VH-VL binders against q0atu2. Designs and how they scored, part 380

Target 1, 119 residues: q0atu2
Amino acid sequence: MLDKKARIRTSREYRNVFEKGKRLSGRFLIIYYVENALDNNRFGFITNKKIGMAVIRNRIKRQLRAIVREYQGQVKNKHDIVLVARAGIGKSSFEGMEKDYIAIMKKAGLFARNANKID
Short names: E, the ipSAE of ESMFold2; O, the ipSAE of OpenDDE; V2, 0.75 times the mean of E and O plus 0.25 times the DockQ between their complexes.

## First folded at step 17 (VH-VL)

Design yk2 (framework fv_ivicentamab_arm2)
Fold by ESMFold2-Fast, scan of step 17:
Structure yk2 (fold): chain C 119 residues (1-119), chain A 118 residues (1-118), chain B 110 residues (1-110)
Amino acid sequence: as target 1 above (119 residues)
Amino acid sequence: EVQLVESGGGLVQPGGSLRLSCAASGFTVSSNYMNWVRQAPGKGLEWVSIIYRRGSTEYADWAKGRFTISRDNSKNTLYLQMNSLRAEDTAVYYCAREPSEWYYFDYWGQGTLVTVSS
Amino acid sequence: AYDMTQSPSTLSASVGDRVTITCQASQSIDSWLAWYQQKPGKAPKLLIHDASSLESGVPSRFKGSGSGTEFTLTISSLQPDDFATYYCQQWDEYSGEAYTFGGGTKVEIK
């Protein structure tokens, strides 16, 4: 699980990211992101009923948090980032979600140097 | 230099099976996302399947249950096992590499022709 | 399922002409679009990725533009090597159709 300090928790904080942030869509995820005044990154997660039943939405949230946690060290500091899952994510594999997260973060310029390392 | 070389195509009767190979050089298949794309004679490009870095797979709806994508890391080779072949599977089959996580194909093999006919 | 409409299907042109090929996605794909060139009997070759990023070694007369649902490939001064079929390509968010290609545009000698 992500540390409490790394989570966007209040409606006001989510609203700030949506209103002031930039938007980028990937295959399974949409991100909204804005620089914050803190010394750390914070992440929010939104799943809606278009994805499927509660059991599917809860699985997606757990897997997205795991992905964000794994790649946390590659994210440029001082950003609030909200991940919104698209309807199609419900049938994706873990790797499909992981690939999409990396792709959108790289495209947004939010991944640090060497994130694209391939042999 | 990056190279992808397909092989294993040929003439097969409806209901038959073929296994296609794609030998890679100049990079490691297990470090990339690898795809099969086909093209029927005189027609456009059609995506077939992907294998992800950790081995998860995804297939075109018409390929599910009949085609299996796999790889052998020791041989640096990608495979497509095709079962229950139909006349409409007649096509040139290409293997294609995705760089990183960017949803496009930067290198393609020369293709191997599969003809399904009685 | 996302739809990709490519037009025209066939285009007749002369060396030196400016040619334009268009792709329309049924839903926004931001800039996740690639363009490929295919010559008869050959594999497709990547020209442009991320809507406008020219692949290394591709001549500067090729230009990609657009975002969201409308995308264009322009060849500013057609050369003999450019007579080929061109395809655009996107992702699809639904399983079973991960990548979709446009129908292709054949650029042939007038």
Scores: ipSAE 0.817, ipTM 0.907, lowest interface PAE 0.6, mean pLDDT 90

Design yk20 (framework fv_ivicentamab_arm2)
Fold by ESMFold2-Fast, scan of step 17:
Structure yk20 (fold): chain C 119 residues (1-119), chain A 119 residues (1-119), chain B 110 residues (1-110)
Amino acid sequence: as target 1 above (119 residues)
Amino acid sequence: EVQLVESGGGLVQPGGSLRLSCAASGFTVSSNYMNWVRQAPGKGLEWVSIIYRRGSTEYADWAKGRFTISRDNSKNTLYLQMNSLRAEDTAVYYCAREGSSAWYYFDYWGQGTLVTVSS
Amino acid sequence: AYDMTQSPSTLSASVGDRVTITCQASQSIDSWLAWYQQKPGKAPKLLIHDASSLESGVPSRFKGSGSGTEFTLTISSLQPDDFATYYCQQWDEYSGEAYTFGGGTKVEIK
């Protein structure tokens, strides 16, 4: 589970990331990301109805939070990052999601210099 | 030095089975995303299957239920078990390793092994 | 399913020519595109990944460019060793088609 401090919670905070952030698409995930003025990273998660039923969307959200939690130490500090799941993610394995997360974070330049050690 | 060497190709009748091997050296298959890609004579490249680092697998829709990707970590060898073969499965089959930085591309390929399905 | 259109299917060129090959994705793939070179009887060889990142050992006359849906591979001064078939490659959002390749471009001697 991500600590409360590491979560984007309010509509206003999500809107800030969408309006001011950069966008990068991966195979199963789109990230929106912006540097914040805090001393920590914050993550948001969006799963829409195109993915499937609530049971599937809830599973995807739990798995994405677990992935983010596992790799949080590699993420460059002081960023707000929103993960938006694409429709195809519903048929992905956990490893498919994990691979895509690491790939997009590395491509975005959001993983620390030693990112190659965690691929 | 990274090397991939395929074997196991040959002539087989429609409905038959064949197992391809891909012996890897210079790296560990279980630490990489490994794929099979095929190419019909005089035609383009077509993705077949992937095995992830923790053992999850994905297949082309036309390969599901007929083809099985696997590996033997002790032999550092990748396999493709092909069942219920059809004439349209005639192709050179390549094993390919995904690049270690951003993935989603193949940095090393084997020489290929020819599978011919005919009566 | 994302389709990948590669053009031309064949082109004739002379040593020293500038050659341009294009790939168009049906949906945005940002910069997730690789280019491969394949010589007769040989396996494909990676030239460029992430649309513009030149693979180690590949001559600097090869350049990749583009983002989103339109991508190009340019060979600035064609050499005898460059007569080959070239393929672009992308991912597909749906698991049943994880990777798709362009149809290929055969670069032939004029």
Scores: ipSAE 0.844, ipTM 0.921, lowest interface PAE 0.6, mean pLDDT 91

Design yk21 (framework fv_ivicentamab_arm2)
Fold by ESMFold2-Fast, scan of step 17:
Structure yk21 (fold): chain C 119 residues (1-119), chain A 119 residues (1-119), chain B 110 residues (1-110)
Amino acid sequence: as target 1 above (119 residues)
Amino acid sequence: EVQLVESGGGLVQPGGSLRLSCAASGFTVSSNYMNWVRQAPGKGLEWVSIIYRRGSTEYADWAKGRFTISRDNSKNTLYLQMNSLRAEDTAVYYCAREGSSPWYYFDYWGQGTLVTVSS
Amino acid sequence: AYDMTQSPSTLSASVGDRVTITCQASQSIDSWLAWYQQKPGKAPKLLIHDASSLESGVPSRFKGSGSGTEFTLTISSLQPDDFATYYCQQWDEYSGEAYTFGGGTKVEIK
């Protein structure tokens, strides 16, 4: 589970990221991201009906949170980041989602050096 | 420094099987996303399969159920097991590594190995 | 499935010419497009990734541009070594075709 302080929870906070943030698309994910004035990163997760039934959307959300948690130490500090899952993600493997997350974060300049390597 | 060398191609009868090998040097296969791409004589490039860093696999719809991608980490070698071969599978098969800046493209290719499916 | 249309299939050019090759994706792929050069009997060689990022060692006369659905590869002053077939490549959001290549453009001597 991702720590509650690292989650974007309110509609107002999501709106801020969408209005002020940059947008970058990957294969399975779209991210919106903006620098914040806090001491930590915060993540939001959006899954819509195009992905599939609630059970599939809930699985995707859990897997995305697990991926974000695993790589949180490699994300540049002080950012609000919203992950929007694309329709095709429902048939992706866990590693397909993981690869896309790392790829899009690296492309956005949000990942530190060695983000693609795990000891 | 980085090198990929394919082997195992040859003449095989329709319905037969063949196993291709791709020996890697200068990098570790298990730390990268590895792909097979083929090219029929005089035709264009066609993606076949991917193996992810943690071992998940994906296949072209036409390859699913007939082809199996795998690796042997101790030998730093990628494999493609091809079963139920058809004349349409006649092609040069390349192994290719995905570039890490930040993936979804092939930075190094092997020289290719020719598979001819004919009676 | 994301389709990729590459044009022209063949073009004839002379040394010193400016050559432009186009790829169109059926749906937006942002900048996730690569270009490859292939000479007869050889494996493809990466020229450009992420639509416009020139691979190390590739001459500066090669330039990639575009985003979304329309992409171009330009060779500003064609050299003898540039007569080859060129391919673009994208990912696909849906399974079964993780990567798609354009049909190729053969650049021939006029």
Scores: ipSAE 0.838, ipTM 0.919, lowest interface PAE 0.6, mean pLDDT 92

Design yk22 (framework fv_ivicentamab_arm2; at its last look DockQ between E and O 0.61; V2 from the best seeds 0.75)
Fold by ESMFold2, look of step 18:
Structure yk22 (fold): chain C 119 residues (1-119), chain A 119 residues (1-119), chain B 110 residues (1-110)
Amino acid sequence: as target 1 above (119 residues)
Amino acid sequence: EVQLVESGGGLVQPGGSLRLSCAASGFTVSSNYMNWVRQAPGKGLEWVSIIYRRGSTEYADWAKGRFTISRDNSKNTLYLQMNSLRAEDTAVYYCAREGSSHWYYFDYWGQGTLVTVSS
Amino acid sequence: AYDMTQSPSTLSASVGDRVTITCQASQSIDSWLAWYQQKPGKAPKLLIHDASSLESGVPSRFKGSGSGTEFTLTISSLQPDDFATYYCQQWDEYSGEAYTFGGGTKVEIK
């Protein structure tokens, strides 16, 4: 699980990322990201009803949190990052989500220099 | 020196089976996203299947249930088992690697192996 | 499922011509687009990835541009080695069709 201080929690925090941040779409995910004034990164996760039933949406959130946790040490610091699950993610595998996360984070330039080689 | 060599193509009657092989050298198959792509004579390219690094798979809808992608890591070899073959499966079948620095694109292809399904 | 419309299907040109090939996605794919070159009897060769990034060893006369749904491949001065068929390629968000290719553009000698 991600540490509590590494989570985006409030509507204002989410709104700041959507309004001020950059957007990049991948195959299964959309990310919004912006520099923050903290010492650390924060992550948010959004699924909506179009993806599927609540059980499916909760599974996807859990899997995305696990993916982010696995690679969090390689992400450039001081960013708020919101992952929005696209409708097609409902039938994806864990590996499909993981591949897409790495690809979009690399394309966005959000991995630290040493992490740029985790291809 | 990256190389991919397909084999196992040939003439098969409708309803028959073939197993294609793709021998890889210069890189490790299980560390990469590996795909099969086919091309009917005089026609365009059509994606068939992917195997992810940890073994998850996806298939084109028309291939699902008839084709199985797999690999043998000790032989560094990718396979495509094709069952219940039909005339429209006649094509050159290519093994393709997704680029190590830019996924979702095929940076190395084999020379292909021809499968002909005919009475 | 995403569709990929490539035009023209055939293009006749002379050495030295500026050639433009167009690819249109049915939905936005940002810049997640590749271009391939294929010569008769040979496998496709990756020319451009991420819409505009040249693969190593590809001549600078090849240029990819575009984002969203409309993309072009331009050959600034056609060479004899460039007579081939060209394909674009994208991913698809939905299960059952991870990658989609354009129908191809055959570039022929006038």
Scores: ipSAE 0.843, ipTM 0.929, lowest interface PAE 0.6, mean pLDDT 91
Fold by OpenDDE, look of step 18:
Parts: structure tokens; sequence; C-alpha cells
Structure yk22 (fold): chain C 119 residues (1-119), chain A 119 residues (1-119), chain B 110 residues (1-110)
């Protein structure tokens, strides 16, 4: 799992990202991102009931955390990033989710364009 | 130089099967998202299937159960197994790549191979 | 499902004309849209991605614009090499097809 310091945990922190950050939508994800005053990135995850039952939401959240963790070292520093799962993500594959994450992050300029990590 | 060359098309009877191949050069198939897109004579483009870098696959709803996308990494070749073919499956079948800078878009296409399903 | 309506289906124009093709999505896709050019007997060619980003080697007379649900491909001055069929393309999280193309616009000589 992500380290505690790498997680957005408070409502205030989430509000700051939503109010001051930029928004970008992908196929399965929406990201909100804003620069922070820290030396590390922080990630937040939002899954709502539109995705499905709690079991599904929890699965998706675990998968998103896994993806974020895997590519964490390739993300530009000093950003708060909130991932909001879209309704269709409940039927997505892990790789589809991963593809969407990388595509959005690249478009946002938070991920190297030539990043091709798959392992 | 990136190249995609489809083969395996031809005349087949309804209910028959056919396997298409797409030989890639200039890049590694397993490192990219590869797709099949078809085009019926005089008609528009229709997405068929995608194979992800880790090997997961996705299909159009109409293709599920009849079409199978796969690849041989040793041959750097993409395949489309088509079963239970119907007249409406008559089309030029293209293999198309989503490059790392063009995810969700198709930056390279083969010249296509014609599949004709007819009694 | 996200429908993609492309118009017009056919467009007759002369060399030098300004040509406009429209693609309308049933729901917002932000800027996740591509335009392709296809000539008879040839594979489609990617012209524009992300609604307005021109592919390398594509003439500057091609311009993509729009966001949300309305998108436009404009050819400022039609050249002989531009007579072809054009397609817009998106992805859809809800449809039975992950990728959707517009119906196409055939640009032919007047």
Amino acid sequence: as target 1 above (119 residues)
Amino acid sequence: EVQLVESGGGLVQPGGSLRLSCAASGFTVSSNYMNWVRQAPGKGLEWVSIIYRRGSTEYADWAKGRFTISRDNSKNTLYLQMNSLRAEDTAVYYCAREGSSHWYYFDYWGQGTLVTVSS
Amino acid sequence: AYDMTQSPSTLSASVGDRVTITCQASQSIDSWLAWYQQKPGKAPKLLIHDASSLESGVPSRFKGSGSGTEFTLTISSLQPDDFATYYCQQWDEYSGEAYTFGGGTKVEIK
C-alpha cells in the first residue's frame, strides 16, 4: 500500500485539490491535480456508489492504489492527485484501468510521455 | 520504420472460420496496445478488439464469443481468430497500433486484408 | 452508449475552398477526439489527436477544434490531395464498443 505520507486523507486536503486543481477526464478515471508545498506526491481515491456494490468499489480502490504505487516513482514531484473512479470502471480490466491512468497522467504532463513500464 | 502487414483474408462460407495475421516491424507488439478495426465495403470504420500490453483483451459486444485477439511475441505478430462468420462480417480488417504518445488513437495501420463471407 | 454523429456525409468542394466537417458526441468526451483521413483502397491516416493536436507531417491547413460534445475539422484551403473520406474517433466507457468512429465525410470534387 501507499505510505501514509503519500495519501490524501483529510477532507480539507481533498477540497483543496478540487477547488484549486486542474481536472482531466479519461475513460475510467477523472484526475484532479495541483501542486503541493511538500517534497512528495500525495494521492487520493474516490469511488462512489455508481461504480457498484461495496465489494466492487473496494476492489477498484485496491487496483487503483496498486497502479498508483507501481508508477509512483515516475510521477512529477510535489503534486496532490485525486483519482475519481467513473461509473464504467466497475467493468474495466486492471490493464484498462492502468492504460487510462497512464494516458491521463501523460496528458496532464505528470508522467513522462515515453514511459512504457508494464512490469 | 513502423510497418503493419495483415494477411489471412479470403473467401469463407457462412459459419466458417478464419485467422488473420498482422506482422509488425519497427516496434514490439507486446509493448503496445494493438487493435483490430474493420470496414465493410463502402461503409465506415468499426472497432473489433484490443489486446493490452500485459495480455488482457477487450472486444466489441458483437464480437464477443466469435472473435479472439492474440499475439505471438516471438514472431512479433498479432492475430484475429474469427469463428462462426456471417455475411455481415465481410470487411477489410485492419490491424492498428496505439502508440505510447497516441493512446486511445490509432497512429499506425496496416493496409488491411479483405474477408469475404459468402455462400 | 456514446453516439458519434458526423456531418455532412458528403461534401462537394473545389480546390481552394474552405471545408468544415463536424463531429458531435452524445456526451462530453472532453478533448479525447481524433480525426482520420482515408483514401480509396488505403488505410486510415491519423491527422489530429486530442481534438486539436496536428500529427507530424500533416499540413497546417488542417485544423481541429472543439471540446465536450462539438468538434470540427477545418481545411482552410482544399488541395487536390485532400479529396478523401474523413472520420472522427473517440472512446466510450459505456458502449459495447470501446472505440467509436463517426460515420465519415466524403469530400469530393465539385
Scores: ipSAE 0.764, ipTM 0.917, lowest interface PAE 0.8, mean pLDDT 92
Fold by ESMFold2-Fast, scan of step 17:
Parts: sequence; structure tokens; C-alpha cells
Structure yk22 (fold): chain C 119 residues (1-119), chain A 119 residues (1-119), chain B 110 residues (1-110)
Amino acid sequence: as target 1 above (119 residues)
Amino acid sequence: EVQLVESGGGLVQPGGSLRLSCAASGFTVSSNYMNWVRQAPGKGLEWVSIIYRRGSTEYADWAKGRFTISRDNSKNTLYLQMNSLRAEDTAVYYCAREGSSHWYYFDYWGQGTLVTVSS
Amino acid sequence: AYDMTQSPSTLSASVGDRVTITCQASQSIDSWLAWYQQKPGKAPKLLIHDASSLESGVPSRFKGSGSGTEFTLTISSLQPDDFATYYCQQWDEYSGEAYTFGGGTKVEIK
């Protein structure tokens, strides 16, 4: 689970990211991201009905939070980032989601240089 | 030096089976996303399958149930098992590695192995 | 499923010419597009990734541009080694079509 201070929780905070942030699509994820004035990063997660039934959406949310938590230390500090799952994510493996998250974060310039997790 | 060498192609009758091999050197297949891509004679490129670093797989819809991608980490070799072959499966089959710094793009390809499905 | 339209299918040019090849996606892919060069009897070679990033060892006369749905590969001064078939490539969000290639553009001698 992510620390409470690392979560975007209010409609106003989500709205700020959508209105002022940049947008980047990946294969399974869209991110909206903006620098914040805090000492930490905050993450938001959106899964809609196009993905599938509640069981699938809940699995996706759980897996995305786990991925974000695992790679939290590689994310450049002071950003608010909202992950929006695309319809195709429902048929993705955990590895497909993980790959896409890392790829889009690198493409957005949000991963610290040479702070890559290799398996 | 990175190299990919395919083998196992040949003439096979419709309904038959064939296993392709792709021997890798200069890098470790289990640390990369590995793909099969085919090209019918005189035609364009068509993606076949991917195996992820921890073993998850994806297949083109027309390949599902007939083709199986796998690897042998001890031999550093990628495989494509092809069953229930059809005339339209006739193509040069390439194994391809996704770039270590730019996933979703194929930075090294093998020389290709020709599969001909004909009576 | 994302369609990818590549044009022209064939292009005739002379050494020294400026050559332009276009690729159109049916939905926005931001900058997730690559260009490959394929010479007869050989495997494809990655030229450009992320729409505009030149792969190491590829001559600077090759340039990729575009974002969203329209992308262009330009060869600023065509050399003899550049007569080849070129393909664009994108991902697709649906697992049965993870990667999609354009139909190809054959650049041949005038």
C-alpha cells in the first residue's frame, strides 16, 4: 500500500493535475502529471467501467498501487501524478502494466537518471 | 556483441507443426522483452508474439491456441512452437529484442528463418 | 485496434533528393512510433524510436518528426545505401495486436 501522504485524495487535487498538468499516453495507461509545492510525490488512480467488471477493476487498482509503490524511489520528487487505466489494461498481465508504467515514466522524464530497476 | 540466430524453418504440410529456435549471444533473453515478427514473401511485417522478462506472454489473435512462445534460460534461446500450420503462415520468421533503453521498439533482429507451408 | 496508414507505397528518387514518408495512426499514440529500414534479403534495422530519437549509428540525414496521429520520416540527401523499404511501427492497447506495422514504403531508383 502507498503511504497516505503519497495519495491524491480530493476532487480539487485531481482537478489541479488535469487542468495544469501534462498528459502522456502509454499502451495501457495515461498519466497526467505536474510539479507540486510539497516535499513528496502524490499518486492518483482512475479505473472506469470500460475496463471491465468490478472484480477486474479492483485487481487493476491493487496491481497499479503495488507497481507505483515498488518504483516510488525512482520517481523525481515533488510531483502529482494521476494514472488513468485504458480499456485494454483489463486483459494485460501484471508484467504488461509494470512495463508500461516504467516506459511512460521514463518517457515523461519522471524517473531519475540511471535510477533504473533491472531484473 | 549482440547476436540473434534463428533456425528450424523449412517446408511443412498444412496441419503440420514446426518449432523455431533463436539462439542469443551478447545479452540475456530473460532480462529482455523478446518477440517474434514474421514477413510473408514480398509483404510487410506482422507481429506474432512476445515473452516478458518473468514469462508472461501475448499473442496475435490469429496465433492464439496454435503458437507458443517460450525460452530456455540455460541455453539463452527463444522458441516458437507452431501447430496447425496453414498456407497463410508461410513467411520469414524473425526473433527480435526490444531495446534495453527503449522498450516497445526492436533494436536487434535475427537473420530470419523461412517457413513454407505447402502441399 | 489501431490502424496505421503509410504513404506512399512506392517512391522513385535520385541520389541527393529529399525523401519524405508519412505514417498516420487512427488514434493518438503521442510519440510512440518507430521507423525501420529493410534492405532486400535482410532483417529490418531500427532507425528512429519515440518518433524523433535517432538510433545510435544511424546517419543524421534521417529525421523523424510528428506526434499524435501524423508522423514523417525525412531523408535530407538520399544516398545509394538508402534505397530500401521503410516501415513505421506503433503499439496497440489490445493484447491480440500488441504491435502494428505500416504497410511499407519502397524507395527505389528513378
Scores: ipSAE 0.853, ipTM 0.928, lowest interface PAE 0.6, mean pLDDT 92
ESMFold2 (binder alone), look of step 18: mean pLDDT 89; pTM 0.923

Design yk23 (framework fv_ivicentamab_arm2)
Fold by ESMFold2-Fast, scan of step 17:
Structure yk23 (fold): chain C 119 residues (1-119), chain A 119 residues (1-119), chain B 110 residues (1-110)
Amino acid sequence: as target 1 above (119 residues)
Amino acid sequence: EVQLVESGGGLVQPGGSLRLSCAASGFTVSSNYMNWVRQAPGKGLEWVSIIYRRGSTEYADWAKGRFTISRDNSKNTLYLQMNSLRAEDTAVYYCAREGSSDWYYFDYWGQGTLVTVSS
Amino acid sequence: AYDMTQSPSTLSASVGDRVTITCQASQSIDSWLAWYQQKPGKAPKLLIHDASSLESGVPSRFKGSGSGTEFTLTISSLQPDDFATYYCQQWDEYSGEAYTFGGGTKVEIK
């Protein structure tokens, strides 16, 4: 789990990221991201009903949090980042989601060069 | 020098099976994301399958249940097992490597192997 | 659902001409687009990735541009080796279930 400090929790905070942030689409994920005025990164997660039943959405949300937690030390500091799962994510493997996350974060300029060293 | 060499194509009757091989040299398949892409005669390119670095696999919806991507790390070789073949599967099959430091594009391709499904 | 729309399907050109090929995505794909060259009987060869990044060893006359939904490949001064079919590529924008390619543009001698 991510610490409370590392989570976007309020509707106002989500709205700020959507309205002022940049958007980048990956294969299974969309991220919205904006620099914040804090000393740390914060992450939000959105899964909608088009993905599937609650059990599938809850699994995906847990897997995305695990991925974000694993790579949190490689993210450029002082950003609010919201991950929105795309409809096709329910058919992806954990590695597929992980690969997409790393690719998106690198393309957004939010990751260090060695963030893709998985092996 | 990076090289990919496919083999195993040929003429097969509808409902039959074939196993394609892709021998890699100049890099390690287990350290890369490896794909199969096909091209029907005179037509465009169509993605078939991916195998991830840790062995997870994904398939085009039309390939799921009939095709299996795998690899043998000791032989540095990628495979595609194709079952229940249909006339629409007639194509040149390429193995392709995703970019080593960036992903979702194919930086090296094999020469292709022709699969003809005909009665 | 969502295809890469590539135009024109064919074009005739002469050595020295400027050639422009277009790819359109139905929704924004940012810059997740690659261009490939395929000569008859050969495998595709990567030319450009991330919409505008020239692959090592590819001549500078090839240029990629665009972002979002419209992308172009330009060959500034066509050479004899450039008569080929060109393809753009991205993953399935709609659901993310597959990598998708444009229909191809054949550049042939006028």
Scores: ipSAE 0.634, ipTM 0.878, lowest interface PAE 1.5, mean pLDDT 88

